# Ledger of designs, part 108: VH-VL binders against q9nrl2r1430to1533

Target 1, 104 residues: q9nrl2r1430to1533
Amino acid sequence: GGVHELSAFEQLVVELVRHDDSWPFLKLVSKIQVPDYYDIIKKPIALNIIREKVNKCEYKLASEFIDDIELMFSNCFEYNPRNTSEAKAGTRLQAFFHIQAQKL

## First folded at step 7 (VH-VL)

Design s7 (framework fv_erenumab)
Fold by ESMFold2-Fast, scan of step 7:
Structure s7 (fold): chain C 104 residues (1-104), chain A 122 residues (1-122), chain B 110 residues (1-110)
Amino acid sequence: as target 1 above (104 residues)
Amino acid sequence: QVQLVESGGGVVQPGRSLRLSCAASGFTFSSYAMHWVRQAPGKGLEWVAVISYEGSDKYSVDSVKGRFTISRDNSKNTLFLQMNSLRAEDTAVYYCAKYTSYGLRGYYFDLWGQGTTVTVSS
Amino acid sequence: QSVLTQPPSVSAAPGQKVTISCSGSSSNIGREYVSWYQQLPGTAPKLLIYENNKRPSGIPDRFSGSKSGTSTTLGITGLQTGDEADYYCATWDDSLSGYVFGGGTKLTVL
């Protein structure tokens, strides 16, 4: 609980950011480059937003943190066709996340 | 037939306004973001503006920001470019282009209109 | 000046091969997919290559694309007089947050 859980969230986000497959998830998708993204994806999120929420102590439960990370992956698979490099990166990063999240 | 047809170009004096239209047919217009791209006489292609398929998000190149407004009417399958305070530097052929996406970085213009000519001269 | 650099012109005879280069940087070609457009005299641009090396339906296989590092190349084999056109490379530039086109290359078939 509390401080220990927030430290664990920060550690996990840092590990996700450092992962080779994090590139589609580091920042919110550009509205200029991908103008149709926000018409399809109704709850956009990215690792920089999640990390900021961790720093502001906005996650009260581990489940809230996990839900935001899962939303990020869900958005990836909803927008990106399965054979894209984005979807493949998302699949590998999600598997990595599930292993690390066992420690929460 | 899958096509884009531009209209509304002409010869105008500096400081005047023009409204360009692009009529789309043969595809589901409301499902695609649309762009305007221009080409000055004897010069290369220059991106001008984009609008999301619901029309909620709009972006334009800095040189036309505050003067040009992109808009669309999905019920009429029509894209617009309102051009105010026109300058000699805006003289170009204006093309509308259909934007196709494949992931976050696989974007390209798979369909172009024939263009409409805008000449700003005194 | 264009952020993507192309030679202003290239020329070759019918039946020959030609390559058109396009040089960029790590903020554009180095990280993004590239497309190529053909513009015949007096006409609108037409998509020729997308995702670095793919052809749309109706584009003959004598047109090819390749990408290496921060550069891309359009190859044309079996040149025909109808290939006389301006050719443009294009991609997204992350540092400018905008779409960019090369300056164009005029192909003359003599």
Scores: ipSAE 0.419, ipTM 0.803, lowest interface PAE 1.9, mean pLDDT 90
Fold by OpenDDE, second read of step 8:
Structure s7 (fold): chain C 104 residues (1-104), chain A 122 residues (1-122), chain B 110 residues (1-110)
Amino acid sequence: as target 1 above (104 residues)
Amino acid sequence: QVQLVESGGGVVQPGRSLRLSCAASGFTFSSYAMHWVRQAPGKGLEWVAVISYEGSDKYSVDSVKGRFTISRDNSKNTLFLQMNSLRAEDTAVYYCAKYTSYGLRGYYFDLWGQGTTVTVSS
Amino acid sequence: QSVLTQPPSVSAAPGQKVTISCSGSSSNIGREYVSWYQQLPGTAPKLLIYENNKRPSGIPDRFSGSKSGTSTTLGITGLQTGDEADYYCATWDDSLSGYVFGGGTKLTVL
């Protein structure tokens, strides 16, 4: 394909992925590594999935995109204790996201 | 064979230090959170501490905070418990136990060592 | 004392059924999976039940677990002399940010 400017959604996903605190969110949690995760989290999501949805133009409204990102963080806080590295990373990344989302 | 083997136990005086080790084999050590659990003579099981798969998260029971430190060396498949300022009430068999995940919430111990005995007495 | 409360002892004759209760709170049993462990005399604990009611490989179906609210129960049917041991319930406690055990129950086979 030709060179094109990234959409606002694409750009934000790139920034989230590049963030130091993105490591808990890059891909879906492994059922093998976390056997009970999907017993607790009923709507799993990750940045790679959100990126795919963006690439497929599945988000028609910014609110839809934001909802998925917020779901991702909600899942993290639902499963992980407050003082875990995952929860702490999520807190920081979510704060970053909220700042960037103002541009949408 | 999947197993955990504790070592480092012994008899020490109050105020002294001791370092326990737990050697893991037969599974991907770096993929699982690890725990220490102790049992005083004739008493029940008491959870002591946990460390996440990569070592970034640690929790311990209040009675050992400031004195005990859990750590791990994934390159050597070894779990450690540094015990400082030991007290008589720390006397127990110390078990290392494997979690079923790298995470900390709501899991269980599917593998235990045979334990190493720590005796703190004057 | 113990965050999770168990009866200190239970007893029954061979072939009978026994139940061991374990009561906690909303910060542990109320929200987390419960596991049970068997400790034979002079041995390390062994996983008996996980995720409230599941049995690991090698554990016979005469062992069962159930959970309701902030309590859990271990059931043992067809009691055998080899079942004489200490039994512990356990789970994560979110308020303490730590794992917790019950006080243990000594099962005597009469």
Scores: ipSAE 0.000, ipTM 0.660, lowest interface PAE 10.3, mean pLDDT 91

Design s8 (framework fv_erenumab)
Fold by ESMFold2-Fast, scan of step 7:
Structure s8 (fold): chain C 104 residues (1-104), chain A 122 residues (1-122), chain B 110 residues (1-110)
Amino acid sequence: as target 1 above (104 residues)
Amino acid sequence: QVQLVESGGGVVQPGRSLRLSCAASGFTFSSYAMHWVRQAPGKGLEWVAVISYEGSDKYSVDSVKGRFTISRDNSKNTLFLQMNSLRAEDTAVYYCAKYTSYGLRGYYFDLWGQGTTVTVSS
Amino acid sequence: QSVLTQPPSVSAAPGQKVTISCSGSSSNIGHEYVSWYQQLPGTAPKLLIYENNKRPSGIPDRFSGSKSGTSTTLGITGLQTGDEADYYCATWDDSLSGYVFGGGTKLTVL
């Protein structure tokens, strides 16, 4: 996308990273720590990968950026039961994202 | 009855091999990652290896890499540990354990077998 | 050498309270969930506490867990003779890329 769109994506990713509930999403899940994760989750993604895609200008539309963020949350809810701290963090961070995404 | 039963332990000379088995019953074995944990005489618990529910991913502690191989047969509800080039320091009770994840960081062992004893001595 | 440090033994009288400590570092307890296991003499370990402070079905509320910084504790109130056992804390360690257990604490009820 355009310069203004890239700045908006970068700003939003930075705000997500700084949020207290971002800890489950900062980096890809370790295969050693959670061996079954990649058998269940077919399209793994994390904020560091999304930020790299923003910096490489790989998002041409705001919808592509939003789709990757929503995939990240969808993966969280698919793997983690709803009563986990991971799922609760995901729920709060997703709500924060929806508010911030209004700026896109 | 929900249980894990280990077998295959024994007394062997250094450099030889043993194959441990763990028979699972009372739960959907193919849905859970499985672990081997050992305990040397008078010592604490030490994690040995893990295998994913499909068997595609395997990880082990550095001290057994290249010597021990974890495997499973979901059609027979059985977990295995092939132990080659055994050393005196491998002497321990070996437990199989069922993992349960209650989230990405909520990993714990909710079911343990009774253990099988491996003694490596000359 | 254990990555997670526990006292080797603790003792208390029936009906009293005992606390078993488990000390680690930022690479383990500092940001990972902790579980606790009870091992009665001659038996396999049994899950007592998971995710720092949760009890599985069948574990009485006399057993509790708490975490603060890089340390965690197991609390047992109303001690009974049947509580004599070895107790282990356990968690994931990022620096070792593996699961680690504390050295174990032998509880004696005198």
Scores: ipSAE 0.093, ipTM 0.715, lowest interface PAE 4.5, mean pLDDT 88

Design s9 (framework fv_erenumab)
Fold by OpenDDE, second read of step 8:
Structure s9 (fold): chain C 104 residues (1-104), chain A 122 residues (1-122), chain B 110 residues (1-110)
Amino acid sequence: as target 1 above (104 residues)
Amino acid sequence: QVQLVESGGGVVQPGRSLRLSCAASGFTFSSYAMHWVRQAPGKGLEWVAVISYEGSDKYSVDSVKGRFTISRDNSKNTLFLQMNSLRAEDTAVYYCAKYTSYGLRGYYFDLWGQGTTVTVSS
Amino acid sequence: QSVLTQPPSVSAAPGQKVTISCSGSSSNIGWEYVSWYQQLPGTAPKLLIYENNKRPSGIPDRFSGSKSGTSTTLGITGLQTGDEADYYCATWDDSLSGYVFGGGTKLTVL
């Protein structure tokens, strides 16, 4: 049911945040630190935002939750070269997510 | 072959204008931010300007603000540097350099041109 | 003065090891993304190290990079005569909204 799904989302977000490769994704990119980020990325998102949406029960479907997570990774790969630490972390975290998402 | 080729350099008097070009080939030009870097005779490298992949975002070093303008034509795989009100201190070899992604922060130049020489003298 | 500080020159005999430091006092320097460039005499710069310690393809492993706080170091082992060049560190500066190079280090092989 819905409660189970919400709980599953919460748990998954916690696991993502605690993951060693979550550091690029914990919060929104700073415009000061990365001046051109928001010129490139039009739908910014981060784990703290996703967590808030989960807590507010904004996700009605697992697909909506998954879409936001995938968007987060997509943004990372769009902005960061493949050989960067951010992209590499994203690759590993996304793989982890794909495994865990099977439980949803 | 992946390469950058600068052109447009020359000898000009102070106050004059010059437009540099950088022709890119061998890679998807429109996917990368591009830079100009210059080097005065016997001096170090000085970053001059950057332009985002689409050309919508530009930054430049303070010493050239108001005088130099970076631009690009992705349909022609060409980077430009319009240099106005040239000064003696602008004398340098000007390199175009390729960034490694769309963005500007935290990346590096994996491709350089051979440079074009600009000499500003009376 | 350059935002990134390098020693103006270093020298060593062939086969020896040299290190070139790159440091700065600004917290707005992108220290996590420092790159190094080699410029042989009369040539354009070439990427040597990126992200402090990563080598592009084609760069020998005798070139290395390391980071410590607000400084990074380029190491060259097994020094060769062909290594005689100028070396520059570089990164993005958030306060300037621009890329910055160190002052450069001239490496002389004795």
Scores: ipSAE 0.011, ipTM 0.658, lowest interface PAE 8.5, mean pLDDT 91
Fold by ESMFold2-Fast, scan of step 7:
Structure s9 (fold): chain C 104 residues (1-104), chain A 122 residues (1-122), chain B 110 residues (1-110)
Amino acid sequence: as target 1 above (104 residues)
Amino acid sequence: QVQLVESGGGVVQPGRSLRLSCAASGFTFSSYAMHWVRQAPGKGLEWVAVISYEGSDKYSVDSVKGRFTISRDNSKNTLFLQMNSLRAEDTAVYYCAKYTSYGLRGYYFDLWGQGTTVTVSS
Amino acid sequence: QSVLTQPPSVSAAPGQKVTISCSGSSSNIGWEYVSWYQQLPGTAPKLLIYENNKRPSGIPDRFSGSKSGTSTTLGITGLQTGDEADYYCATWDDSLSGYVFGGGTKLTVL
């Protein structure tokens, strides 16, 4: 990855964080609040972790960044049945991401 | 019949131990996280401990941390609370409760046992 | 003391309406789903409302929940003597990283 790619990743993750449907994704799920989450989800991730990885220049390819965002949505749909507000928020935010990711 | 039945309560002296049991029936016990909630005489509800459905993750409120241990035996559909170094302030009715989380925001207890009374008295 | 504030008691006559408030903050009610529990004298708590405003099977529509900002309310219409109980709101608190109950409200039906 280049400098312009990292700038694009930062801009995109900031737009995701600011989106109204980002609330299920802002931070890692609490084991106390949702104790069975980590029994089901083996590769937990959240926007704060992804943003930290962008800031530390850990994404070498745009595909690596996209894979982490898609993992985040995949985790959401695996844990949350499709009729939940979480899954609906994830569906809307994922659609927004796919539109924005066209710029990458 | 879908139910939770607690047992093991009693009257004990400070510093002693008790083990509470909660027998589950009528649902797939191994698919749900389970909680202990207590209520001191004339007081409100206080969360005590939670255990994940596989038993790999366990958490307790700070006031009982290091003294109480939650555990489960999925082959017997039974939840346990091992209470060591009991104090007068642990006197309460102890309820086991089935937790339901259908998402990431909070959770709710859709099934409660009838409770078992623990009295710590000298 | 509780981080969720409920009035300690409320009272009304049979057939009337009562509203029980539960006030929290942005770290709990403002962001998380709320549930309500009814505890009849000498019995275990029973789920009355979950996910802010949903009723489990067997709970009559006289019971309703609503959430606005950092507060939630339990509404009971057509009060019956059998509604005399303690009512608790409950939710997750992000700041405390734990589950919290309101202090409880004793409903007396005169």
Scores: ipSAE 0.340, ipTM 0.790, lowest interface PAE 2.7, mean pLDDT 89

Design v1 (framework fv_ficlatuzumab)
Fold by ESMFold2-Fast, scan of step 7:
Structure v1 (fold): chain C 104 residues (1-104), chain A 122 residues (1-122), chain B 107 residues (1-107)
Amino acid sequence: as target 1 above (104 residues)
Amino acid sequence: QVQLVQPGAEVKKPGTSVKLSCKASGYTFTTYWMHWVRQAPGQGLEWIGEINPTSGDTNYNQKFQGRATLTVDKSTSTAYMELSSLRSEDTAVYYCARHGYRYKSKGYFDYWGQGTLLTVSS
Amino acid sequence: DIVMTQSPDSLAMSLGERVTLNCKASENVVSYVSWYQQKPGQSPKLLIYGASNRNTGVPDRFSGSGSATDFTLTISSVQAEDVADYHCGQSYNYPYTFGQGTKLEIK
């Protein structure tokens, strides 16, 4: 994608990071704190990784950026039962993302 | 109210297989992983395995790998544990238990079924 | 496999006494230890999760502490209804494992 798309991706990632429900997604899940996470989740990702990919111009299409964000939410719902604080935060943040992604 | 309902008892002969049920109610069945834990008479608890009711993904204690099979029926909110090649040492109370999970306090069993006493004898 | 060792195997206390039950992991489990109460003829009931968090509805006389390999369950003033087997278990690594249990009796 172009310079304007990269700016839009950066703006969206910043809005996600600033959201109250971003706390489960800011960094990769710790292997020390949650060691079975990596046995279950084979494609781990987090907002800091996605932001780094945006800054390094690794997303060539908006769909690639959206796929990584959706993978992040998919991982959350796969690992965390729906009534956990992590899954509830993920549900709200995903809804927020869906609204913001309409600007892309 | 969360409830996990299991049959009271099963009697089986050595070399056969058994399929134990655990019917869940009072919560969304697909939301929580379900565990199976056994307890031999007068002994401690032994974890058999877990299943994700949404994906069908399982993890097993290696001691039971190949003998235990965990499945679910989402339409009836029922979890099943099948144990094959039964031996007298498999005589135990078998519990299903719901996985409570919090990010900072990984995994715990917040609700337990009443248990099914499996007796393996000739 | 991580081995959980509970001590003592059994103990008898007088009503109102403070009791501590010990649980030792063979390797670091951080704080991923839960305690379960099992009364005669009943299924286990969750008391403590994450080493120190009391489950909903559990009386405040029950408390958990510890980290890494050494964990304790404390009952600050033992009551008659506390007669039970107490099990600790780790959920840090597969397979999840439990101690052999401590039997609590009243003198």
Scores: ipSAE 0.000, ipTM 0.572, lowest interface PAE 13.1, mean pLDDT 86

Design v10 (framework fv_ficlatuzumab)
Fold by ESMFold2-Fast, scan of step 7:
Structure v10 (fold): chain C 104 residues (1-104), chain A 122 residues (1-122), chain B 107 residues (1-107)
Amino acid sequence: as target 1 above (104 residues)
Amino acid sequence: QVQLVQPGAEVKKPGTSVKLSCKASGYTFTTYWMHWVRQAPGQGLEWIGEINPTSGDTNYNQKFQGRATLTVDKSTSTAYMELSSLRSEDTAVYYCARHGYRYTSYGYFDYWGQGTLLTVSS
Amino acid sequence: DIVMTQSPDSLAMSLGERVTLNCKASENVVSYVSWYQQKPGQSPKLLIYGASNRNTGVPDRFSGSGSATDFTLTISSVQAEDVADYHCGQSYNYPYTFGQGTKLEIK
């Protein structure tokens, strides 16, 4: 024993980050690379920000954590048309998240 | 149909500069970052840098910082890479390539030009 | 800089065989790995991005897997047109870096 147990939220974020379909969600969309993104998306978020909030114990309820993850997926589907690789990755990762979140 | 057209070959002497072109068509030129990647004969790929055609903002591989300059001409949908103080080690095929992922700072290259062979010899 | 190392350097396969190409990153790149096919005399072509996403128009016999530092490109049943150099590259940190390439030939 020398390694403490990770929280349930941290464990789930790690699983999401390691999932093959996490690539659109790992970091915030760049203002420089996608100038119109922030005109359309009013509450940007990404897995690195959610993980930081978990680490700082900013989620007091599981619903708050789930809401941030769902916001991330909602942003993806609002910006990206359904036939894009980003939207398809988001659909698969969201399904994976819904299964795992049942355990919270 | 997305196309990136690069002209054939350039021969330059050491110590000179070269300016290579890449003409884009089949998409909105300003929407995607453009990358430059080179490949020495028989070797792997080496990333030089990227440019945002809308803002003109650039990021460079530090190995080329100060020698490479990326620019664009929006009116002709053309990207340029100028490389100065040429050495024999700069002999390579130089590719332009379109940034495939518009939505984050990480990238992959979804369409590539045919490449321009630069030969640096005395 | 993140160093990408591919293995093997070259291999020769019979038509219809399963082919596995490996790519190792010197540090964690999560899933920010892409694979490119380069046929003789041609420019590279994107096959896989984000470790496992097949690019539009790429045959389903090509698949990518892996995370963190170890990545694999698999061709489930190799065809004659698959003769090429295969390059992996990471886009997690600047500068973007590529492996040395694996040459695939048919016997």
Scores: ipSAE 0.000, ipTM 0.564, lowest interface PAE 13.2, mean pLDDT 86

Design v11 (framework fv_ficlatuzumab)
Fold by ESMFold2-Fast, scan of step 7:
Structure v11 (fold): chain C 104 residues (1-104), chain A 122 residues (1-122), chain B 107 residues (1-107)
Amino acid sequence: as target 1 above (104 residues)
Amino acid sequence: QVQLVQPGAEVKKPGTSVKLSCKASGYTFTTYWMHWVRQAPGQGLEWIGEINPTSGDTNYNQKFQGRATLTVDKSTSTAYMELSSLRSEDTAVYYCARHGYRYTSWGYFDYWGQGTLLTVSS
Amino acid sequence: DIVMTQSPDSLAMSLGERVTLNCKASENVVSYVSWYQQKPGQSPKLLIYGASNRNTGVPDRFSGSGSATDFTLTISSVQAEDVADYHCGQSYNYPYTFGQGTKLEIK
């Protein structure tokens, strides 16, 4: 964990947040809107939570950061059927993440 | 009690647009996705699309993509479906229906409006 | 698109008989199948959701079963008020699709 790693994580999260396909991932899924989400998804996470963890220096290894991002995508694909707007956005954003993560 | 109130009938000429309404009551409007489904005379049910009243996010049946537009007015708890470039084949009863979900089951239509009969004729 | 096929297209039953309506999905839809009753001149009404869960207020004589691609709706003792079209629908993948319907009549 040095400053270079923290800057890389912050830069990548900012790129993800600004991507057109980030809308399903910006905040935790609403329990009011989707009450059964938390019955199905055992480890909920979103970009705002991941960014907070980056800012608090909670990721000690790049693998921990990558694991949280991958968990976010895995949750999306587990909850949302393949042809939903959420799943399609997740597929495109995950591909973008895989390209950008090569910088880590 | 949950109610979805729709106008009884609408008559339009080919080539025009129509905007059908669905007024919800008896529940928190922003909590549930709203669906639109049509049924041509003597035919089965056909899904048009869905809208999230909180985010405005929509998903459409590809058949209606570009012709149907779903919107909501949160202040009046009303959902709208606008259908453009009307053809005689669009003559059907148009229903709004609330997205049901329970624990680990979802994507069923738990409450339906009475339907609006749209007749497209010259 | 996932095609939902119902069988039979229509049937006529005597009061008190057990009736079984079938619904087949062209692809695996797990348990994301619901059944709707539509009486003449009325909107559809939810009977069964998640393949086997009876909706609130639906009489005990209605039950649903099945998984993956094959689903059934059973009415254990058909009554006069059960005259209706019955539709199955899947919500597993977009677009949501419905079967063509089964028309139930009383002899």
Scores: ipSAE 0.000, ipTM 0.566, lowest interface PAE 16.3, mean pLDDT 86

Design v12 (framework fv_ficlatuzumab)
Fold by ESMFold2-Fast, scan of step 7:
Structure v12 (fold): chain C 104 residues (1-104), chain A 122 residues (1-122), chain B 107 residues (1-107)
Amino acid sequence: as target 1 above (104 residues)
Amino acid sequence: QVQLVQPGAEVKKPGTSVKLSCKASGYTFTTYWMHWVRQAPGQGLEWIGEINPTSGDTNYNQKFQGRATLTVDKSTSTAYMELSSLRSEDTAVYYCARHGYRYTSHGYFDYWGQGTLLTVSS
Amino acid sequence: DIVMTQSPDSLAMSLGERVTLNCKASENVVSYVSWYQQKPGQSPKLLIYGASNRNTGVPDRFSGSGSATDFTLTISSVQAEDVADYHCGQSYNYPYTFGQGTKLEIK
């Protein structure tokens, strides 16, 4: 992609990181804190990894970037029951993402 | 160093409400969830609920749902627990405690306040 | 609600003895169990989190073990300063729950 395309991905990731509901998504889930996470979630991802991929120009298409963000939310809803703080935060952040992604 | 400062004691009559404070220092207040836990005289610990200071998200023990309200004031790094419709059975030491991990609700209580002794009597 | 049951309710040990405290969950909590020490007149203090991880500054004589439903706190050589109530608690499911506590005294 182009400079504007890469800037758009970076801007969106920064907006997600700064959102109040980003706390479950900032870094990979700790195996020490959540021991069964990696037995259930086979493609772990977090905003710090996605941001690193943006900075390394690893996204060739906007769809690949969007797929990684959606994978992050999918993992959240797979591991965390709907009534958890993580799932509630994920629902709100995903809605915010869908609005922002329309600009891509 | 991390400190959670609570008032020593509070006396209330049955049917009233109380709002207990917990002032945090020594860390970035908005980074960690804050919990409230009580301990009746001679009894074990009982979890009341938790709050995320950044998002305002709360989770409550169903036993306290509708009676307990957790809030924060980010400008003063203070967490609050309001408990309404007080009964004599609410007599207990009330602790605030910091959640030990930032990125998951599955955690532990790494720092505790000194506790506020709430006495509910007529 | 997940019920946490501690045993024994109380025990008295001689200085230097190994002491073992037990905590049983009514259902699987994986390893989301923490242990807290509460000295007379003081607030609880974190000893162990995630069943077996020692908190920073906690002496090596304290260790935790267990998984699923059965958890143990071990003090390898009891000291006078270890007189306290010991609480286990689970953070696997809401509401978070604690055991009734074990009181440790020195003979």
Scores: ipSAE 0.114, ipTM 0.764, lowest interface PAE 5.2, mean pLDDT 89

Design v13 (framework fv_ficlatuzumab)
Fold by ESMFold2-Fast, scan of step 7:
Structure v13 (fold): chain C 104 residues (1-104), chain A 122 residues (1-122), chain B 107 residues (1-107)
Amino acid sequence: as target 1 above (104 residues)
Amino acid sequence: QVQLVQPGAEVKKPGTSVKLSCKASGYTFTTYWMHWVRQAPGQGLEWIGEINPTSGDTNYNQKFQGRATLTVDKSTSTAYMELSSLRSEDTAVYYCARHGYWYTSKGYFDYWGQGTLLTVSS
Amino acid sequence: DIVMTQSPDSLAMSLGERVTLNCKASENVVSYVSWYQQKPGQSPKLLIYGASNRNTGVPDRFSGSGSATDFTLTISSVQAEDVADYHCGQSYNYPYTFGQGTKLEIK
């Protein structure tokens, strides 16, 4: 909780969105484009959903925000084999996130 | 609207290399993966590879790995495919094609260039 | 590599007839199959993606169906402008692969 924490979350989400490897994470996976996704992934999430939760002050603790970001990466690695473009992007973006999250 | 402009033809000798261009217009170049597909005379379509213009990530058909190199020039909205060690069997029409859905690498090809006829002969 | 096999290799139809083109994958591709129309001297044009989704601007007479390994493109009432080669392709696994094509002609 607090306005400074929410500002920090917004700044981090903006940095993630701007990263070249954010493309698999920008919005919820389309059932039309990826028809078996929701058969495998039970807690879907994306950066646009996380950003909306930040803007609505739905994160009370930094750990809740971090958990949602980590869930996003976990879903990526659960659905996508390690050699896919999505998994490679997720690996690099997750490393970037860990560095930036130290500022939280 | 969306256009992918390719040169009409190229003639090369065996053992040389060629660099084919594909100039995109009518959309934001960096938001869609670009694919390269060839078609030998009277034959079916054969996928060569794909490139993400934002990240530079590439995936290749193993048949072309080491011979094909995909690159982009974001400043001119142009995609390139370089094919080395040319053989007569590389004679084909080479298409660039836009990926239909940005947010996944599993795709379909929604817009195609007119193709470049590459003839490899001695 | 996933092998895509189309049938028939060619067929000739009368105007207004129902046309059915088949495409079989050598292994499960879920619904990651697209259909492309290619007229002589032209590049391919997307008709159907994701097995059954019609691309923007494609006439309602074209429809796609199927899942797993067996896929079908149907033209409910063939028209003269439908003369072309039709290609199916899978994008489930690398490398992306295409069938050999079906040639459609009018009698």
Scores: ipSAE 0.269, ipTM 0.803, lowest interface PAE 4.2, mean pLDDT 90

